# Ledger of designs, part 392: VHH binders against q9y6x5

Target 1, 379 residues: q9y6x5
Amino acid sequence: LPPKLLLVSFDGFRADYLKNYEFPHLQNFIKEGVLVEHVKNVFITKTFPNHYSIVTGLYEESHGIVANSMYDAVTKKHFSDSNDKDPFWWNEAVPIWVTNQLQENRSSAAAMWPGTDVPIHDTISSYFMNYNSSVSFEERLNNITMWLNNSNPPVTFATLYWEEPDASGHKYGPEDKENMSRVLKKIDDLIGDLVQRLKMLGLWENLNVIITSDHGMTQCSQDRLINLDSCIDHSYYTLIDLSPVAAILPKINRTEVYNKLKNCSPHMNVYLKEDIPNRFYYQHNDRIQPIILVADEGWTIVLNESSQKLGDHGYDNSLPSMHPFLAAHGPAFHKGYKHSTINIVDIYPMMCHILGLKPHPNNGTFGHTKCLLVDQWCI
Below, E stands for the ipSAE of ESMFold2; O stands for the ipSAE of OpenDDE; V2 stands for 0.75 times the mean of E and O plus 0.25 times the DockQ between their complexes.

## First folded at step 16 (VHH)

Design uh43 (framework vhh_8dlx_2)
Fold by ESMFold2-Fast, scan of step 16:
Structure uh43 (fold): chain B 379 residues (1-379), chain A 121 residues (1-121)
Amino acid sequence: as target 1 above (379 residues)
Amino acid sequence: EVQLVESGGGVVQPGRSLRLSCAASGFTFSRYAMHWVRQAPGKGLEWIGNIYHDDSTYYNPSLKSLVTISRDDSTNTLYLQMNSLRAEDTAIYYCARHIWGEARKSAFDYWGKGTLVTVSS
């Protein structure tokens, strides 16, 4: 009988929110579990890329979800939030729920984690919900807990995704203490509801629960805009993604487009694909466009107009503002242990170990997470 | 200022066809993907489909056989053609501008005010 794991994501939960706001329910969870204070995510620090890195243990150039907006020049296919269900985009990696279902007698359940409503390598989660932002946290939780208790073969891996605090982080900015306090208190109450539901159903003591996020959030401003239309005429290129990482597909000579962009703003780095810094692990995939623009933290790239965003993410993954945290509780985890930092790609091999799965080749290092686990030694 | 204005709604009989329009202003329309979204009474938002700058279209699989999205970049106008209208198609129809690089709750940056379509005999 394999162990069970529930993986929960609160989108855009910046690590330092834990130090600046009160989370009584989350702190009770951590007191009897583990906390990783910072998770270093992958570049680009965006929702779809990082959610897929968590469940594959791969850098974006390897798993193929290299941005929230993508274009494939060979097939002429487009990818975005609203048209994300083509398996073509997800098939460059094998996520953990697929591996879970393809080994012996196991099922997976999903409440809206990115990719779980798509058949990947001809395999979709045994139980899943099609993405719909209007579905309440309570309904997602009700379905996931029902499937954890009432499935044959048993659900051993389950995922739950919630859009906040990302949506509010964009709208208000992370420095709006009044609005962010309200939003984060609501999230803490949802964590309390999660724990209470698991206890009432008799799941709490035997279920491993991970609470994490894909990225953080940084403050933006109308005083920190880069007008791309002041750099280059739009007739010279096709825009595939805009801000804070712009993906440029030239309609003319690539070098000519690069030269028009290179010195346009002191707050933007311009890279030919082969010159993208090695530390980003963001080069070896055809979905990465020939020219990539990277804005400095808090700067927004625009097309001759203002930006409505007071907060954003997607910036350099070395920035602490882009980092989420990871908290976990359950029979696999120590109680009352704090760890400073892991890489987001390390979560996958840790989860495979907990579930007794053989991981696919990945960029994570199991040794980075072994101090969290009761069946491992830190040396 | 960015502005989107839907038109063409009204009361239509079941089985008939209807074309909705969305007039865009305040931005370079031809650079953006554009979306159609609807909300039936007492229901959540339902994505209908979108059209990219290169005229490639993507549709909600449940609606693909019933709708066609097109655009006229010379007039900054987005269209939704609906065929074989049913009572279930009664909704407020919105056009929305695509956001690059956004995922989940923040899918669109600008919406129109909507146009009501009522399908009844």
Scores: ipSAE 0.772, ipTM 0.896, lowest interface PAE 0.9, mean pLDDT 93

Design uh44 (framework vhh_8dlx_2)
Fold by ESMFold2-Fast, scan of step 16:
Structure uh44 (fold): chain B 379 residues (1-379), chain A 121 residues (1-121)
Amino acid sequence: as target 1 above (379 residues)
Amino acid sequence: EVQLVESGGGVVQPGRSLRLSCAASGFTFSRYAMHWVRQAPGKGLEWIGNIYHDDSTYYNPSLKSLVTISRDDSTNTLYLQMNSLRAEDTAIYYCARHIWGEARYSAFDYWGKGTLVTVSS
């Protein structure tokens, strides 16, 4: 029987939540599996970019999903989470479910992972659910487990996406212990339901399961706002993305717009595209705008309005508050092993190894994850 | 204060056309992309389409041949033109302001109370 892998994402699950809250079900999962305490995600630390990096092993400049809101000046196309169905945006990379279906004549299944309801290189996940936030975790889990157990050719790669704790992280902020305790307890219960369902269906002992996330969350405040309209008149530029990374398309000379913005706030860095720090790997793509503003952790860029959000992400990927974790269990993984840090792009070549797939060229390093795997020697 | 007010709903016969309006106030309308969303009785929200500041439009593929979205920045008004209405188009129709860079669970920050469209004969 070919190896099988289920990749689960809880959006916005900050790594240090594991140390500040109780997760009895997740801790039982980890006890018999592996834990990576911090996953260093890609910049910008947003949902679509990082979810696509997990399944391609590429930096955002290489896979082309460079933000949750994008504009391509050549084609004049716009991208957002509501109009994310155009293959144009996704075709700069080959995600693992496409490789799985094309290399091995196997099936893939998807419950709402970003990109899985889009034909990419004329290939869509064999089984998928169109994105709908109203669909329960239980319904997503029921479909995934049905497809894993009852498909021919067999489903060998499956994905499951859940919007929490990101939605509550934005609403309450990560420092709201009372509300976040309730939200995270519910997530732990969903992990318990997942494990119980896999055991009941006879899948647990032979299935590799990865539980991870795309980014963390940091506390925001009405006392930490940067009013962009106080620095530059809106008639001089088009705004492509706002906060905490603003993407600016100048309507006048780029240098004039840059000069108006660079002295705007001590809590915001202003970059011409070619001056974006190399460590971000966020420069070599036409979808990256001519001027990028990067707010300091916990600061929100606004347009002469208050902000309703008490938590946010998108900040510098070196910040621990932006990091998710990775936990895994299954025949490919050691039992009771703890690892400190990997890069989010390292997940892709590891998953290809588990599934016996030849990875497309990528930015991950297999050596970074080999200590997690039973068939590898760890130095 | 940001406000969005939908109008133009009512009872309409199958096969007919209807135009909905959304009046925006309390912000610089011309800077924002705007969305139309609907909710049929007992169903979840269904995204209809959006229009950007440059008049670029995007539609739900299931609805593209049946709807047209437009805007008038001089009057701060968003429009939804619907043609060849069918019973399945019976829903409350909402106007919503676009959020830059948000996750899948929340594509818009402000939306109106909605306008009811009932398609029956």
Scores: ipSAE 0.716, ipTM 0.867, lowest interface PAE 1.3, mean pLDDT 93

Design uh45 (framework vhh_8dlx_2)
Fold by ESMFold2-Fast, scan of step 16:
Structure uh45 (fold): chain B 379 residues (1-379), chain A 121 residues (1-121)
Amino acid sequence: as target 1 above (379 residues)
Amino acid sequence: EVQLVESGGGVVQPGRSLRLSCAASGFTFSRYAMHWVRQAPGKGLEWIGNIYHDDSTYYNPSLKSLVTISRDDSTNTLYLQMNSLRAEDTAIYYCARHIWGEARDSAFDYWGKGTLVTVSS
């Protein structure tokens, strides 16, 4: 009876890949559903920030996950991929699975979406898997579909996360057509497996499925390095995050550190926190450091060392290379409809509408996604 | 050239303590967070914990009561103190250098070759 939604993320799936590679399974999914060609993500264009924006509808300055590496000066707490389980970092927002469990007598299920193995406002997903990169897509899918079919109260919101094509995008770079073709074909096969599993279990016709991603990927090079140690001696600051957005905590006067950095490289913009462009919505949070360095697309900030990364993300969110896509199928969605662009924060209020939940205050605009939905008028 | 060299492994009886060392060279050690990771025979990598430049430590919840990580920036050395060793702690122990801003890809850029710890009666 209640509407059900499965939200799937393939980390680092650049929108442009859809035009440059063949995805027979994804194209069949889209043919009977909807495609948003570009999703304009939030700044910075990194994994934890954008995954949390999808499920909260908030800019990073509002939800508090402002980077993959963070530091809180008051508590002296550090945040990173290896240390992401402290609720302190996640409690500045209410993700959709918490709302789903608290507004209705419903359950949520999670296969490794960032934040789902953390109690947030004393609420954790009803069913979840602790993050472990060694767990196969097949095992994640088996658990999520079991929970969708065999839960009481019913699972109405489920999430599924997969690390590719991000890992390979970093290793090979998005311009390596041979290696990326192989990786993306495997992802398309996983999408085929997902659809087949849902059909076999009788879930396909009544389940809303969204396939999306958090960011894209751009080509990097040993010829495009910014050596931060050539700009400023490390004794003047503490480094909180490095590349392509460096977060600088000064040990001396902030203006003095800024003056040493501001003209060091033509391929890096240096901002005092209050001078960060308003369009980034990246200023109003204590976890954003006093000085932020933003490298130009394809440039890597280093500490007097080479970088072996051939691809990276985190760059300006206006760059098409940083944009993912969104595809969806199910009873809530039109069939064969293509839409140009939405903001990543718009996904949250759309999902709330599909599930019949009252959204928490958010930065998304429901009007931007209404043309995707069968129960809406979009002329 | 970045180098990390682990030492201090060997055969130890259950219930005993052991301290491992990691000697770092080729970079400014005091700037980097450092990690300890282990791999038991036939199993995947298990993160033990890390230590930041300010001596803040974070541990795998399954191991936190059994291990202590420390560093000596004057000698560019990372330490892992292990107490109440069990047969299940038999593994190759690796030292690794932290990467800023990574999630779900790789948290480490340079690894040592490891030191074997065998817990046996």
Scores: ipSAE 0.800, ipTM 0.907, lowest interface PAE 0.9, mean pLDDT 93

Design uh46 (framework vhh_8dlx_2; at its last look DockQ between E and O 0.85; V2 from the best seeds 0.79)
Fold by ESMFold2, look of step 17:
Structure uh46 (fold): chain B 379 residues (1-379), chain A 121 residues (1-121)
Amino acid sequence: as target 1 above (379 residues)
Amino acid sequence: EVQLVESGGGVVQPGRSLRLSCAASGFTFSRYAMHWVRQAPGKGLEWIGNIYHDDSTYYNPSLKSLVTISRDDSTNTLYLQMNSLRAEDTAIYYCARHIWGEARHSAFDYWGKGTLVTVSS
């Protein structure tokens, strides 16, 4: 029986939702497996960067997906969710599904994880779905389980992505107990459906399953806006990304742009690229613009307009509000074990270990996840 | 107030071409990327393509060579040229304003009421 792994992400699932809301199905999953209460994700705490960090074990500066909105000045290419298919953006790293399916007698399957519908290094997931937000969780799950159960060579690594609770977190904010309780109950029901489906298909006992997320969510407010247009004329720069980490490409002298911005708001830090704090590991890539603006938690950078978001993410990765969780179950994992924290880049070498893959050079530390695994001595 | 108003829809025979317009107001049009999106009867939204401030364009691969997006910043107008129209191109066509930094969540903060295109004999 080759080792098999299913990696599941519920986008924007803040770690403390587990303490503040009821998850009977997820709690049953955790009781028979492991929990990491806080996963320290990578800066910036956005969707594409963190999903790629999970599957590469690399900081954003090293894998090249440095934001959800990017510009490459050499090739003059733009990147966004709508136009994310050019392999150019993804080719600075090798994600785990590529490494996996290049092994003898192995395939990979994907239901909408960012990048899995792109031919990265001329290699696309063996089985995949093109991204389409209209496709139900049930259909994604049915395709994944069909591929896990019926493929030759066998699917040994699979991914499954779901957009909630991120979409609702933006709409309502994480502090809206009524609406978020309804949303999170639906998520827990989907987790119940996942486990039930795996049991009915005979996959549950021999499949390793990781349920995690890319980031959390913080509350926003109309009282916490930073109006960028009030501080600098829009003609002096090109805006590559806006909030909460703005990416600024100067059209005039860089120091002049910096000086116009540095006192714009006490709730925003302004960094020249070379001055970005080392702890962010967010400096050594040409896609990181010459100036970035980092709003304080709960503040929104706007262009002389109001904001409709009641929740957001992308902030400093030291903030607990930005941290997701990780839960796992399967033959590789202990039962009933709780761990306080790991780094999100640690997930990749752990997954490689479970699958018997040689990891590419990465920023993760296998030792941080040893206590989760039955074949390792917990120190 | 941000406003986007589509026009140029109507009934068109299969095989013909049609050009749609989107008039923008209430914001600095020239700094924003803009999108075209459509919704066929009973179906979900389908992204057609976008155009950035520097006229760089990106298209849905399934519509390759069938559409062209352009913009005129002097008139704050976005255009969609559609060629070799088919019955399946019958849809309401929307223009939408790009929002930076979204992923797997709508990449638009404002969009119009749409213009109906019907491809029939």
Scores: ipSAE 0.800, ipTM 0.914, lowest interface PAE 0.9, mean pLDDT 94
Fold by ESMFold2-Fast, scan of step 16:
Structure uh46 (fold): chain B 379 residues (1-379), chain A 121 residues (1-121)
Amino acid sequence: as target 1 above (379 residues)
Amino acid sequence: EVQLVESGGGVVQPGRSLRLSCAASGFTFSRYAMHWVRQAPGKGLEWIGNIYHDDSTYYNPSLKSLVTISRDDSTNTLYLQMNSLRAEDTAIYYCARHIWGEARHSAFDYWGKGTLVTVSS
């Protein structure tokens, strides 16, 4: 029987929530599996970029999903959450479900992981759900487990995506203990439902399950706003993305736009594309705009308006508040092992190893995750 | 104060056309992408399409041949042209302002109150 893997994402699950709240179901999962306490995600620390990095093992400049809002100046195409189905945006990389279907005579299944409802290199996930936020976790789980048990060729790679705690993190902020406690308890209950469903269907003992997230969350405030319209007149540029990383496409001389922006706020760094710090790996892609603004943690860039967000992400990937965690259980994983940190790009080559797939060239390092695996020497 | 006000709804016969308008105020309309969304009685929200500042349009594939979105930045007005109306197009139609950089939890920050379109004979 080929090895099977279910990859689950809870969007915006900040790593230190595990230390500040009780997760009885997740802790039961971890005690018989592995925990990576911090996953260092890719810059920018946003949903679409990091979800695609998990399944490709590539930095954003390499896989092409460089933001949740993008513009391509050559084709004049726009990308956003509402219009994310054009293969053009996703075709700069090969995600693991495509490799799984093309290298092996196996199927993939997807419950709403970003990109899985798009044909990428003319290949769409064998079984998938079109993205619809109104579909319950229960319905997503029912479809995934049905496909894991009732597919030919067999489903060996499955994904499951859930929007919380990101939506509540934005609305309440991560420091709202009362509201976040309620939200995180519901997520823990969903993890309990997941485990019980897999046990009931006889899948639990032979299925590898990874529970992870794309980024964390930091507290924002009406007292920490950067009004971009106080820095520069809007007639001088086109805005491609706003906060906390603004993507600026100049309508006039780039140096003139840069000079208007560079000293506007002590809480924002302004970069010409070629001056973006090398550690971000955020430079070598035409979808990265000529000027990038990076707000300091907890600061929101606005256009002469207040912001209703009490939490946000997208900030510097060195910030612990931006880091998710990774927990895993199954025949491939040790039991009761804790690891401190991996890079989010390391998840892809680990998953390829578990599934017996040859990884496409990637930015991950298999050595970083080998201590999690029973069939590897930890050196 | 950001305000979006839809108009042009009403009772229309099947097969006819209707143009809805959305009047925007309280922000620089020309900078924002704008969306049309509808909700049929007892159903969830259905995205119709959007239009960017450069007049680039994107549509729900199920509706692309039946609708056209346009804008007039000089009057801060968004339009939805609907052709060959059917009973299933009966819904409250909302205009909504685009959010940069958001994914998977909220696609829009400000909504109008909606305008009701009833398709009946």
Scores: ipSAE 0.820, ipTM 0.917, lowest interface PAE 0.8, mean pLDDT 94
Fold by OpenDDE, look of step 17:
Structure uh46 (fold): chain B 379 residues (1-379), chain A 121 residues (1-121)
Amino acid sequence: as target 1 above (379 residues)
Amino acid sequence: EVQLVESGGGVVQPGRSLRLSCAASGFTFSRYAMHWVRQAPGKGLEWIGNIYHDDSTYYNPSLKSLVTISRDDSTNTLYLQMNSLRAEDTAIYYCARHIWGEARHSAFDYWGKGTLVTVSS
């Protein structure tokens, strides 16, 4: 039988939550599998970009999903959570579920993973759920497991997405121990449900399961605000994205806009597109706007009438607070092994290896995950 | 203070048209994208569509043929034109202000109290 892989994402699960809270079910999962304690994600550290990086192995500039909110100046198209179904935005890369389906006797399934309800390169997941936040984890899990068990051609790759603890992180802030403890307990319980379901269906021993996340969460505060309206008139630019990385489309001369913003706050770096630091791999895409603003950790870029969140993400991807974790279990993985760090783009070549797929050109390094795999030598 | 106030709801017969309005205040309306969403009795929130600052519009595919969203920046008003109303269109309709950079769980930061539309014979 071909190998099977289930990729699960709990949005906004900060890596150090594992150190600061109790996760009995997840710890059991890890005990019988592997843990990567820190995953360095891609810049910007947002949901759509990082989820697409996981399944493509590409930096954001390469796969073209460069933010949760995007604008293409040539076509005048907009991308957002509400407008994410145009293949135009996704076709700059080939996600793993498409690669998988192009193989003989294989199909893919998805429960609300970003991009899975869109025909990418004229291929849509064989089984998928349209995104609906009202659909329970249980229902998503039931559909995924049903497809894994009963599909022909067999589902060999599946994705499962859940919105927590991200939503709660935004609402409460990651430093709210009381509320976050409650939220994270629920997440652990869901992991318990997942494991139990797999065991009940006889999938547990043969299914490879990866549990990961796209980014972490940092604490924000009313005392750490950067108000753009204090620095520049709104008529001089169009705002494409706001915080913590603002995307600025000038309506006047770019240099003038830049000069108005460059000294707006000591807690914000302002970059012309060509001057964006190389380490971000966030330059070579037309969807990246002419000017970006990057707030320091914990600072929020606001307008005069903006709503304030207590937690946020999207910051420098070198910050530990932005890093998720990766845990995995199954026949492809060792038992009881812990690894310190990988890059999020490294997940793609690993998954391709597990599934026996030829990877598309990507930015991942297979060597970084060799120690997690039973069929590889760890030197 | 940001305020959104929906109006124009009421009881209408099937097949009729209805135009809802959303009056915005407390912010620079013209630079924000705006959304319409609805919630039918016993059901979850359903996204209807949005309009961006450049007047580009996007719609729920299931509703695209039946709705038109427009805006008047001079009066800070958002509109939802609904045609050929059906019983299943009965819901509370909300306007909401777009929030940049969010995904999956919060596409907007402010919304009104809603206006009830009842489609009944």
Scores: ipSAE 0.727, ipTM 0.876, lowest interface PAE 0.8, mean pLDDT 95
ESMFold2 (binder alone), look of step 17: mean pLDDT 84; pTM 0.847

Design uh47 (framework vhh_8dlx_2)
Fold by ESMFold2-Fast, scan of step 16:
Structure uh47 (fold): chain B 379 residues (1-379), chain A 121 residues (1-121)
Amino acid sequence: as target 1 above (379 residues)
Amino acid sequence: EVQLVESGGGVVQPGRSLRLSCAASGFTFSRYAMHWVRQAPGKGLEWIGNIYHDDSTYYNPSLKSLVTISRDDSTNTLYLQMNSLRAEDTAIYYCARHIWGEARESAFDYWGKGTLVTVSS
């Protein structure tokens, strides 16, 4: 009898794709639900940071997953997507599945959402799949729907993650209409499969479903490269992350490294950590390195070589190309309502409200999502 | 041009040890983390482990007690030491260069063509 929520992410699904391509299945979903046209994500606009912001309602400086590649100078630990299972990296926040399991003695289920195969504050998702990119969408969906129907205590919060259209966005670039139309049609077909499966299993009428993404994608080019090795010799620093946000750990005096970098390219901003713009909310965490380089949209930072990427993300979170969308359907949501913009951190307190959970302190504003919800007054 | 060349594979008996090498060229090897990945016949890719520029190593928990990764930056060479080999270790072994800041996409930008290890008696 408790409310149920399925949170689905299609990695790298740029909001503008909805206007430039046909999504018959997604449009049918939206017709009887809600659409938020743009979700303003957190900086940096990368996969692990934004996926963790969705489920914690926190800026990256607060939840501690500040990049896909991180280094902690105190412990000498490294983080990447290949070695992402150390709880140390995830323990600066409490994600919604942990709260769901601890406050109400309910179960959570996860098909590969970042962090769900890691014990966080000694709590792992009740049901989960270890990350494996080779596992089909159909297999992930089968496990999630089995757990939603066959669990005690009941699964009330479930997550489902899919790698596309991000992988193809990197490979082809978002402006390759021929290749992107094929990729996006397949995603729309998967959305159709999702809805059909939920209907066949009798879940559709009583399940809240959110379809969203972590970021968008912008076009890159061999004509828009910033060669970091032309700015500074590699002996002066350790590189923690490269592009489009470079994280620099100086081996010499920080001011000396900064002075070698600060005017190197008109298409890159160089910040001492304390000078990072306040609007990014990207400063107050030990995992943010002493010097950060931020490339302009569509520019790639390289080390004296070409880049194979035709699309990328990680850029300024004010850029519409970096924004995903949010669509939702279910008993908690209005039907046929369109909303212009929310912040990605607003998703967490909205989900807590739907599930009847007390949210941990967070950076979201519940008022921003009120107009989506049937039990709220829209002013 | 970036090149990675694996060597040291072959037929070995169960219980034996084997060391694989990966020769790197065309980039500043000492700046990059490097990975070992394998693929058994008819199965998907399995990550073995990686080594960072500071010699910090991370391993697949299922394999940690059985393998050691090391590097020699003076010769641009990556090593995989395997001990107590079993039939299930039969696979093509690949050396791969790390990409900074990628998640859930391919974590590697350049791969070798692989070296075959067959564990049989």
Scores: ipSAE 0.787, ipTM 0.900, lowest interface PAE 0.9, mean pLDDT 94

